# Ledger of designs, part 38: miniprotein binders against Peptidase M20 domain-containing protein C757.05c

Target 1, 375 residues: Peptidase M20 domain-containing protein C757.05c, of Schizosaccharomyces pombe (o74916)
Amino acid sequence: GPLNFGYLSWGQHSILEQDSVQLISHQSLLPAGDNLISLHKSLVEIESLGGNEVNVSDFLKSYLESKGLTVELQRVSSNPTVRDNVYAYLGSQRNTKVVLTSHIDTVNPFLPYYIEGDKIHGRGSCDAKSSVAAQIFAMLELMSEGKVQEGDLSLLFVVGEEIDGIGMKTVANKLNADWEVAIFGEPTENKLGVGHKGNFRFDVYAHGKACHSGYPQEGFSAIEFLLRQCVKLMDTDLPKSKLLGPSTINIGTIEGGAAANILAAEAKAEVFIRVAEDIETIRDIAEDLFDTEHSEIKVIQYSPPQYLDYDIPGMDTVVLAYATDIPYLSDRKMKIYLFGPGSIREAHGPNEYVTFSQLFEGLNGYKRMVMYNLR
Short names: E, the ipSAE of ESMFold2; O, the ipSAE of OpenDDE; V2, 0.75 times the mean of E and O plus 0.25 times the DockQ between their complexes.

## First folded at step 20 (miniprotein)

Design d7 (at its last look DockQ between E and O 0.73; V2 from the best seeds 0.00; counts 0 for: pTM E .735 < .8, unsure alone 67.336 < 70)
Fold by ESMFold2, look of step 20:
Structure d7 (fold): chain B 375 residues (1-375), chain A 117 residues (1-117)
Amino acid sequence: as target 1 above (375 residues)
Amino acid sequence: DEVEITVTYNGETYTYYFETPRKSIYFILILLRRILRRGAKEVTITVTSEDPEALELLAEAIKAALELLGYKSVEITVEGNKVTITAKDENGKPLSPERLKELLRKAMELIEKLEEE
């Protein structure tokens, strides 16, 4: 194999000593120039900035077909460019118990592939082509080991995650495949994601009646009303989640009035609530306080908290600080996991990388999660 | 001060955790208003807390709120660190929005009285 394998030490400093030996042994069942590292390199070297994914989709179709899989390209759009999701499975059974899924687009700008020490650099090397490569090899190795058969496992790679989510939206609406378990790939440092808080952002517009402040009985202060309602909101304890942490309320801006000697005819607040639980009741509270004869609200953002499955024994967990494509499938009755190599902290920056050990540990993690769910 | 509140209606159970029991009552009242508006004929609320004062405060506030909201049969069962409140209304008829607003206001006034003591 490639010279890059020669620097992974089995000696005193290897953090993967046992697992690395097993992983390399499994990969030796494949052609000499076709292994986890070479697939990852191929994927990272193909530019797939959001909106320009066609080349990576075409590569994946050819690659997966060469491994004996049935591959469907799902057209998401063709103007201004062709953008195709990739769905792959064994034989003719499109419905599978488990699907391994991740995205094949990357953020701007493109960064070239190179290796420095134990780090594999390049745009998408971590987010999320590391997950893509690891998921593919998890399936290929389980096939080679005789542990999966038609109907057990599929691969789903989508476009547009980093910009508009249109790939997974199109899957949800039009792919018409059924799964019992979905394993999403994103950088979680090879830990099971437990979820993330929701976001409820809204503006409040309060209306009063201006008059000279010396005769307040002839008017109605929008500022006074808005302040009182905001205090009531802030004095309300919202639910916490043992998994996600507390809900939080932020009155980000507040403004109003024309002058000190005039009761305020108008006032406005901008409110951002990080939601741990029950966004519906939190919205009801906001409407009770602010959707009144004296004010109205305008909802800017309304996304519920996302909870994930993390029931695989012995795997560490993490609370996510970022959103994913998962909500587009959250209305289905299925188990949903999130797991993948590398850290999101490196992913969108100018020095994106994943390490060799993270990539191999990710491969092993996906195999473990698939086998657990096929029991 | 932490409290766990479990709410069961229409065969479904929802669990909530709050850090500050006295400040959670408004959330609970808005939730109960929605449940009543949807015509639930029975609601069961379990309050679990290691703080006996928080347990008593919430149980009294929830019972009072349910009675003000029009539930005819409200029973409380105490078991260790848990209080279970079961309310039934054999009619199950949703109240008008105006009626619900007035009852919510009265419930909040009662809670303010309880907190002053």
Scores: ipSAE 0.599, ipTM 0.846, lowest interface PAE 1.0, mean pLDDT 85
Fold by OpenDDE base, look of step 20:
Structure d7 (fold): chain B 375 residues (1-375), chain A 117 residues (1-117)
Amino acid sequence: as target 1 above (375 residues)
Amino acid sequence: DEVEITVTYNGETYTYYFETPRKSIYFILILLRRILRRGAKEVTITVTSEDPEALELLAEAIKAALELLGYKSVEITVEGNKVTITAKDENGKPLSPERLKELLRKAMELIEKLEEE
């Protein structure tokens, strides 16, 4: 009888038990001392990896309602988990002159909150829950000072910035709110962004034919093909922007094959290009290299480079090598600023941090920017 | 040495800057393919470089690419550190995707030969 080569079923890794996500009652998370640092801590201590933002959005709703704001949850997705953007404003005026906006999702892995001297560590401590906390307190302080009224200022916190921008895409298409000025919160070292590079993120799937490595003519290596095409991509000089600098290519992941003595039937790479200039031609290059007889390309993110507003006197400026959710709102006739505490160089790293001083400087920066645009 | 490449077609001009001229050729080929697909009957490309070897290499590669892409009457003018290439498409017929891939392959093979020389 034919030897049924039992496909080694990749072991069903036991679905980790539904650890009862103890709905940490939102009331218990409000520290006794309600200040910028305590809010930032509460935000950082809540895990909000991309696709699992429900706990932080629910926290923000409860917190902002406790401050007397009107809060809307905008449903982005409900499968596999609930994902909600948070939109908050005074009274009933959904359209505001200024919006302070940032993202509430973080990259993998989660890192615990801790303090080291003047540094506040944890995943999202810098990117971008520092901006979220500082934006909230900027609004709250300006309200307490009597400097903002209904229709002047709103808060918008979105999900999925770190993945595909689905949160801000949902805002652009469905929120139905208008603004004259948007202030985006990202780690800019408390400087005004003059522009940022675009994002071109894509996955490559290569397909081959397995055979014994002693007889390579009887097969086709998906790994060898993928490697050769990736080398061609990396060896391509992309046009430099005078303002934004060079485009950069990262082959972030590579996987495939079964064993050293077998030609690989399948291979995959995840690629991220930070685009300085001409994203259309860069896409055409990727499609030419990876949409072939032996491979397919899946575009994950496509956002062109941006030029921003930076007309606020006495604030320093910076060029940013990363993209944001800004492209999804760039068709709107409004001013767009980019500003926030911390450094993007510390973001996504194993030691991500923001300093206490950077966080307070960020708060003051947002207050200044709001007041400049309300005059 | 930074290379400046300007491309004019359909009444629009685009300017590109490259740090490694030899490695920019594939980008230029893909750009030219897109220009052709957009029905540009006339293309003017200007290459500016202080490196005469890079200037010559790029000019030859661009000329060869335009000829392979079906442009006729490819004219090259050299003025110091600046080379201007003007090409006209007399037939205006879109190339098949297969033919375009073949032409790009041939252009790359030509460039590899020019780099070995």
Scores: ipSAE 0.483, ipTM 0.799, lowest interface PAE 0.8, mean pLDDT 88
ESMFold2 (binder alone), look of step 20: mean pLDDT 67; pTM 0.638

Design d8 (at its last look DockQ between E and O 0.46; V2 from the best seeds 0.00; counts 0 for: pae O 5.7 > 1.5, pTM E .766 < .8, unsure alone 69.935 < 70)
Fold by OpenDDE base, look of step 20:
Structure d8 (fold): chain B 375 residues (1-375), chain A 117 residues (1-117)
Amino acid sequence: as target 1 above (375 residues)
Amino acid sequence: DEVEITVTYNGETYTYYFETPRKSIYFILILLRRIARRGAKEVTITVTSEDPEALELLAEAIKAALELLGYKSVEITVEGNKVTITAKDENGKPLSPERLKEILRKAYELIEKLEEE
């Protein structure tokens, strides 16, 4: 009789149960103590890497609505994840004299929240959830003091600053709100930015012909070409600004080749120039060096340097070596300030922190700046 | 000695600062390339340096580059630590990419020669 090989029915283990994305109920994230430090903690404890800001934007909406603000979520993207800017104001007046603005995304990797003495650590503790928390409390305190009314002040928190500025680009193109003054929150050591350098970021792809290294005349080294052109770039005096100082070059990555005994057929470098002056000329230099028979250039970021307002008496000033979302709003003929707690030198590091004193000084700084511009 | 270069063309003025004359020459050639691509009927370049040898070198290099670009009237004025070069081309037409490449090649050859002297 035929041996009935019993088909072992592999049990459909329903993989359905594990994707309980614990929707951390936004209500459970509100700390028992409603103060600057507790808000800052709540913001830092929510992971908001660039492209995954949904949890922090939803938290901010719920929190700011609980404070009696009108809150709009501006959809930036819905694929692969929902990404929303947060715009908040009093009553129904969407146009306000002053806007306090910062970003809610952070760089990779996520770092957990912890306190070490007077230092508050965690990813975004300094860049820029310190500014977000201080800006919120500046508005709330000024409201409680009766110093701001409907139409005076709004809050704008954007996504994707650390990536491509898509959040603020969406504001510029679609939010349809007007302001007389914008105060951008970034780590400035609680000093007024007089200006910041621009960003020129590009990738170089060099192409060669592989051959045996004993017969180099039969090939062309993409690595040798790339290295020689990079040396020429580094030896080029880039335009300087009297206010912003020198333009600076970082060759951040270099890769290529197959083996020591083979001429490299392919090479790549990733380059970042901090632009002090004349970004068009710097681009022309890069294109002349790297758009060749043997190489291609791909522009990743192109943002000119900015000059800012700093006309507030009794506040210290600083020159900043990094770019912001400011260029996306620079055409609106408004005053633009840059100010926030913490140092940019710690912002992208493994030990990112802000101090308790810096947060409170930041809060007072924003209050002062708002009141100066409302007079 | 810091070199200051001011370039005026098409109603726009740009000012640049360099730590060395050598680095400034390379930059000037890039600027001249841009000017040639955009076209300008008149170009004014002012170089300021406390090094008289650097001023002479820069003036010669700039003059040669402007002549190569097709400017027929190139005037040089020296006033102390400042050299002003004014070039005029009535045609003011953008150069072809091929012509521009040839001009840049010749300008680089001139710079190399001036660096060997």
Scores: ipSAE 0.018, ipTM 0.391, lowest interface PAE 5.7, mean pLDDT 86
Fold by ESMFold2, look of step 20:
Structure d8 (fold): chain B 375 residues (1-375), chain A 117 residues (1-117)
Amino acid sequence: as target 1 above (375 residues)
Amino acid sequence: DEVEITVTYNGETYTYYFETPRKSIYFILILLRRIARRGAKEVTITVTSEDPEALELLAEAIKAALELLGYKSVEITVEGNKVTITAKDENGKPLSPERLKEILRKAYELIEKLEEE
């Protein structure tokens, strides 16, 4: 059976014969004991839906202590449940040059762990327990190789990233640890994230004066005004970022009016701009077009573009389409990287998975990033 | 027909990339209006493009906009695929909100005339 594979004492020829038995179950090929795949399995099998992270935090404390690390649990909340961030380092030096960090909560619902072909399925198998497992083994392997020592590297695993970011907010405000470099783990297909576009979302309320449409000089059409201003906006080229790509404009909804034979007294549009560069001038444009005697603007969201460090030679890059916990630390004077196994496209859905190769490539990527920043 | 625009004023430099020069004029005008509102005495704009038509269009629009905003010493230098526009205001006074609205109305009229070309 599958146990005999690991217990046979063979020469080189005998090992090659094992490769010819193609019906062997993948479960029988998994190394026994403690390795990247077994850690990943343990993490994925622990339910840690947002708000219910206590079991994965406790597991990580015990696991990391068993590897010789000093582990602190940072209490984020106690009600309705205990929620703890996990901070781990060598010895007694809490400040380290590099921190590897990711989140240990998952989106709902829970999905069971299973392997199908080269894919490891389960809730959080990609986002972000693949990063957590790879980061832990990057540290453990570097320790075993004698390449990191006290003060070099720490691990930080936070709760609540998928819902409100409370874990990283608590770190930013209360952990009182300093780093020169933070490497955030999220699914980036093992590419360095260069950043993400900003978000400028606003509503426009246009006001007119109703009258019979046969006598338009006696009124003012809110719909006609709004349409003309929206066309001016859509016909305006906004700045492109070499790194983040083009800014985009979406008029998501538009409505107004009472009847075909009446000039519209009211109209409304909801606008969402993905900002590549210079959100301030884009806001000035919106105010010029829509903050007038005939309309006003209400800003719903106003978030500038975010840029990251990506200066590691030979690593591919990617523009992110999703938000992270990074903004909570972005005002610190440090380098910030984003990198991790798997794709956001596979995450959050009913068929979440990560592949074996993505996990091992992620592990090697984290080791490379750490060593680059310790040089 | 991508265009690069670099703007320098008050000791700071900003760089912008646009895909469509004709459609970028409005953004540039609003940016220049903000610069003038802040009382900048000198502004330098550099337009870089591999498209000679885009260079000519933007240089003409930027020069016209700066003159409408009250810059009286507007000089243009052409060098290969690059046009540099330097504008100086003798007094550098911030423009009132009412005058800014009037200038922008005139700028829309200029944009419409350039689009016909």
Scores: ipSAE 0.596, ipTM 0.852, lowest interface PAE 1.1, mean pLDDT 86
ESMFold2 (binder alone), look of step 20: mean pLDDT 70; pTM 0.666

## First folded at step 21 (miniprotein)

Design t1 (from n03 with T20N; at its last look DockQ between E and O 0.75; V2 from the best seeds 0.71)
Fold by OpenDDE base, look of step 22:
Structure t1 (fold): chain B 375 residues (1-375), chain A 89 residues (1-89)
Amino acid sequence: as target 1 above (375 residues)
Amino acid sequence: DEVEITVTYNGETYTYYFENPRKSIYFILILLRRIARRGAKEVIITVTSEDPEALERLAEEIKEALEKLGYKSVEITVEGNKVIIVAKE
């Protein structure tokens, strides 16, 4: 008789014990009313992925107008979506000694707002809606204290920092406002940035000829070509800055081909170099490697490394490995600071957060920086 | 071992720091190509390293690159942990 091999039904132990992390609804600990935490919450709860910033810019306009500020929406684009920078100041003086500036767009994906202990989670909770909220409250508190008047301080919130800097490029070219000092808001762990690396972003398109993989001599693999050129790039020692550290190369995406048994006719990579030194020679390397008979290069971003002001006594300093919108204003004769709550290491991650303490320290930091530059 | 490379041409001096001298040569070659295209009649390169073997190899590769770029005179001087390369048209 046939040996009935009893299929041992391995019990699906659904070890999906949803550890219901009791979201201790610390909703009860939020101070009642309009405060830094409630503003930060409102900002984080509004989805503002790069290219879809309209809801947060409209919110900011309404909020800042309710505080007695003059608010301008600077149209960056209208198609396919409305994208507006927000510029706010007291009275009618568009030129101010100091501007507090940050970005209101976020990276993909959107993450919902929630509180876990001392951590405030959500997309943009750290990068950079913490800076936005803290900058707003710095202005509001200084106004209420009678420490800033018309012409002293403005707020500038821009779109598209995470993409291409189109918001700040539009400021640079069209806003027609002057400042003596700009304070950029990014996650710096509440330390003054001494500088940041430049950005060199480019796409590579490799072209080949498809054939059967059993007869590779009848074709040319775009993937093989792209991989070999990428290896040459990654094996190149780029000069380091004594201040900014090493340049870093990221092959962020790679795609191409149709099947394992076919040579790839097409391949693409997206490359990001964080530039410590000599962006011109780094570009020339990319052109030498990727502007060829078999490939083309498309430059997406080209921004040299930046050196910043950090002359404020009793504030800690930091070197930053990421770039900002600062280069788009670098031709202006002004002081440029970089400061904000949270860590860039938590930015863009699935668990992005800022702490309550960091947010309040950020607020106090901005107030200190403004008052130092108004003296 | 960190390598310091200075490049002087057209009255300007640029200083570069590399962590891997063996992997720095491609950057240097690309830089030198640009310098040559800009019509630099004289190029002075100094290489400083605590690795004598790396120093010698870099100097030789840089010399060969300058010769290939059309510099007719390429002189190398060794001064301890420093090599000086002078290229002239």
Scores: ipSAE 0.684, ipTM 0.935, lowest interface PAE 0.5, mean pLDDT 90
Fold by ESMFold2, look of step 22:
Structure t1 (fold): chain B 375 residues (1-375), chain A 89 residues (1-89)
Amino acid sequence: as target 1 above (375 residues)
Amino acid sequence: DEVEITVTYNGETYTYYFENPRKSIYFILILLRRIARRGAKEVIITVTSEDPEALERLAEEIKEALEKLGYKSVEITVEGNKVIIVAKE
């Protein structure tokens, strides 16, 4: 049957009759020869919604072996489905100075591959199969140019990033490979990610003693106490970061009291601080103000700001608002970069795409980052 | 009206940037309290600002705080747009 293009699914009668043929095989397609765009197409056309990554892992094993790389599949789980990370390198040396890494799962739902103008559409076309394709071709081109050899560079592609991070967690705990530099691929508009602010969220519970408001000496107002301490907090300038911007304080809710003529026996506030620097001193401030004979704190979130390496000359930088798999490797003694084609704003939506120029610029960016770190 | 504050103790250096010097002192006082609680024998604080009045005000408040925390020698040195405060037991 005919091949349906545009926004319709691949619902041709012959395609539906060929469900077993829809499994991953680059050889079952007849596109142009082997290049960055054809690899990207192959990856995007393989459905790899989280939990269903086996076909893309098997494709990558075959593809990378055909390029002369040693490939290890790392089993993450077998039930309910087989899920394998992919680790590839030259020769027999598993430890390399640099690793290029990204994820091979995508968010729901699947979106079909198509090209419209300068845009390459499809689920995962940006996040993160653009990074995967660009990283692979960065390695292949550097190999063909004679610029990398055994021990220099490896590729690591993980499952589950969009769901639970189990792929990278399994790498951290069980792969037992060492690197000096990790370059993580995510949509950063081909800019070096510098980090994001930390999060300190806590609740304050203030306690007083109720009495008639005409005799305030017989009680203690929880509301008055809480308000005074919140003003002290709000009037405190917290550190700013040249890179990440200012710390901010938000008193998100405040409540308490029983009636206008009664001193409040109880009061509560919910506080959220976006931390640019020194979360420990900020916590000390919160404890000094609110962990007292009249109140206590319940910590809800306590996450320091995250800083990344961005020391490559001539590359633009960006502050990021999203989480990655990076924390699973942050305890290691190594440099960590974040860089990749496309914009997160397009990535999880109904119109995901990457442009041709973004993809090729990403390839050149990865080559530049690898060479900088091998010098 | 930005101020830069660098604090060095026990061989480690920490750098802070604040937008409002008058409102930054509480943060600095709490930080100094923690440093003193940890038993630091020497603390070096450098305040850098293009506002001479902010430099003078912060230097005096920091010196007073360090004396109240038990440092017996607190010396202030002015070098251009910065003030260096050295506190010793």
Scores: ipSAE 0.718, ipTM 0.941, lowest interface PAE 0.6, mean pLDDT 88
ESMFold2, look of step 21: ipSAE 0.712; ipTM 0.941
ESMFold2 (binder alone), look of step 21: mean pLDDT 84; pTM 0.836
OpenDDE base, look of step 21: ipSAE 0.682; ipTM 0.935
ESMFold2 (binder alone), look of step 22: mean pLDDT 84; pTM 0.834

Design t2 (from n03 with L31F; at its last look DockQ between E and O 0.82; V2 from the best seeds 0.67)
Fold by ESMFold2, look of step 21:
Structure t2 (fold): chain B 375 residues (1-375), chain A 89 residues (1-89)
Amino acid sequence: as target 1 above (375 residues)
Amino acid sequence: DEVEITVTYNGETYTYYFETPRKSIYFILIFLRRIARRGAKEVIITVTSEDPEALERLAEEIKEALEKLGYKSVEITVEGNKVIIVAKE
């Protein structure tokens, strides 16, 4: 189908296809030179499955230096392969007001680059090389327009987001660069992420004393105890977040006992709470109910909710249900945004793609977000 | 049916929203227990609801909890759809 960049007129598209009557003329319809689409293609075609990112890091160093940026490679790991984060800025001022950041690793397996209609397919074409390409061109265009100068804006591209988060952990601990605003790139359908709920998952082990059920005074039922405490938990309303929605409680499994005529000596439940607000108080509730003389808990997951900035006029917002690297920087004194082209629904799957319009709208969105924060 | 509960102590203010007023008290009691253990000498709680039964029930349960936690002075003021509870050591 037609080659559509979202901002090209249909007349230009039509003229290019209509005026060509030879094989060479169709080849001339491809964008020439260095542009957003060619950068995106280069990134997607470089395989960077998690743990094997060195080729994309080296490409980005060379590319960004060729655009006049100072580039630092931050060594994250050298075993079994070299893994480098990429930090780029103008001149010598490493601290900038705004940083545009995303990840350069992809999930498994590799998918080849191809264009079908208005869709650009390939592993990482959406998550998150679309954000990487759009962020780079946002900076390059703002530079050429004279709207950013040394100290205003930097680029930070990290390894390992999809597997272990080691790239952003290393940034948080060792890069020693300061920012006032961070703009994280992930597929949000070009909407400002307002945040995501936390995860609190724990197991409860209840203990009783077996006896014949006809003489219950001689024992203590672990099942009855556990059921009563679980009812107390389920009968507790947890805080709702105006932005993130309600906290939810799921008792995913419950088990115990030996036979109908025997008080249960043991019982277990597995509990998963999606936390909208105040994970500390919710943990205190779990401990009050289940860390007792009759039971104990084992915490499996404990990650607080994340709230983000979304104060840019005219941009739509969305609540996100997926993890990012943001928590590694969330205790810094800065504004944090989440925004990027494409949908998480297509990411990680066998048919990953981003559309041309999503990519160009993402570029313009990053330029708007940067300009808003440099005012 | 929802309730807003604001807690202020040591110059910090916390605001919570609950859908079911009758089910919200346990969370609030656990929160209050924690700040009392951390030495809060004065706590101000504002309960806002369009349900008069919820206001009355929550105010009484919060007052009882604060007294059990050792606050010697617990005063309740009712202002329309709000109840203000001031607890002092």
Scores: ipSAE 0.674, ipTM 0.928, lowest interface PAE 0.8, mean pLDDT 88
Fold by OpenDDE base, look of step 21:
Structure t2 (fold): chain B 375 residues (1-375), chain A 89 residues (1-89)
Amino acid sequence: as target 1 above (375 residues)
Amino acid sequence: DEVEITVTYNGETYTYYFETPRKSIYFILIFLRRIARRGAKEVIITVTSEDPEALERLAEEIKEALEKLGYKSVEITVEGNKVIIVAKE
């Protein structure tokens, strides 16, 4: 009789159920009520791309007023959109010993809030709404503990840090508030910034004469000129700071020309130098290379390196390779600290995140820094 | 090999550190051009490096730069891993 090979129907059904990655909406694990994590979530869920900060500033005003703070909206711009800095303090004393400050704008694009294990993702989850949330809760906890009074501590949240610093420039020129200590919130891996490199950003426009590539003597290539000058720049060793490390040069963009068989009439590059030492001579180098009969230079940003306060015992320190809003207040006779949760390496990325532990450590860091400076 | 360069003029001293001595010359030349435009009558440059070939090359290039900037007297003194260049108008 024919051996009925029973086709063992391997039940294909069982494999599909296991790869339901239960997106355990870790939302259910968030403590119920108003807390650091819920505030951070609310901030991250509000889109606040540079130039469109109105919703987050309005949220912060309402939230901080509900906590019993006096809140001022400082108008930075009204056209095309309303842009307001948020300044908050206890009672009527606008001058405070310490200010906790960070920015509320974010880079493009917006990224939605989500949780992955211990990571909180979303645009601004790390840069810098982590600092904003932790600074707010540092003030609220210190108030509830009776450790701060009127005139001790304020909060300052500014717009447009990621663009042009217009928020902090408006503070510097028009807010008319004085502080003894400013604590800037940026991603520092919860370490005190000892300093940060300066920014020298410039655009180069090279001009040539188009001709057929078979007769290059009849033209001048803007691209060839630009490339040769960029190589000279990149081959220049810039002075190293003992504290801040080396200067770094990035040719961030390059564009130009029309076709392979034509000499380029026009070319452009966007250059960014992170300056460790002597920004004046670095500018003179850029002008010597790029302010010529064949090219022009347009300075976009000129900010020297900054040295910061880091005199708080038992806090780790770090050197930072990015600039902040600090230069706009550096002429003031005050202490300036730089500290915040998260890593700048995760900032601006497609997977930007902060961890729960980093947020709570950041909160405790700000409390420590405030209490040290109120002694 | 790190190179230390000091530049003294008008009673001020500037100290710079470079990681690549062979590529530092252009910075120095641009800096010296600025100093010369500011009317420095005497410039003292010291170069310290553990690379003797880099030290010699930098000293020669700095000398030529100072001569091109209009300094009439440029004296070089070698002291081990250090070169001292004195330029006078």
Scores: ipSAE 0.564, ipTM 0.890, lowest interface PAE 0.6, mean pLDDT 90
ESMFold2 (binder alone), look of step 21: mean pLDDT 83; pTM 0.825

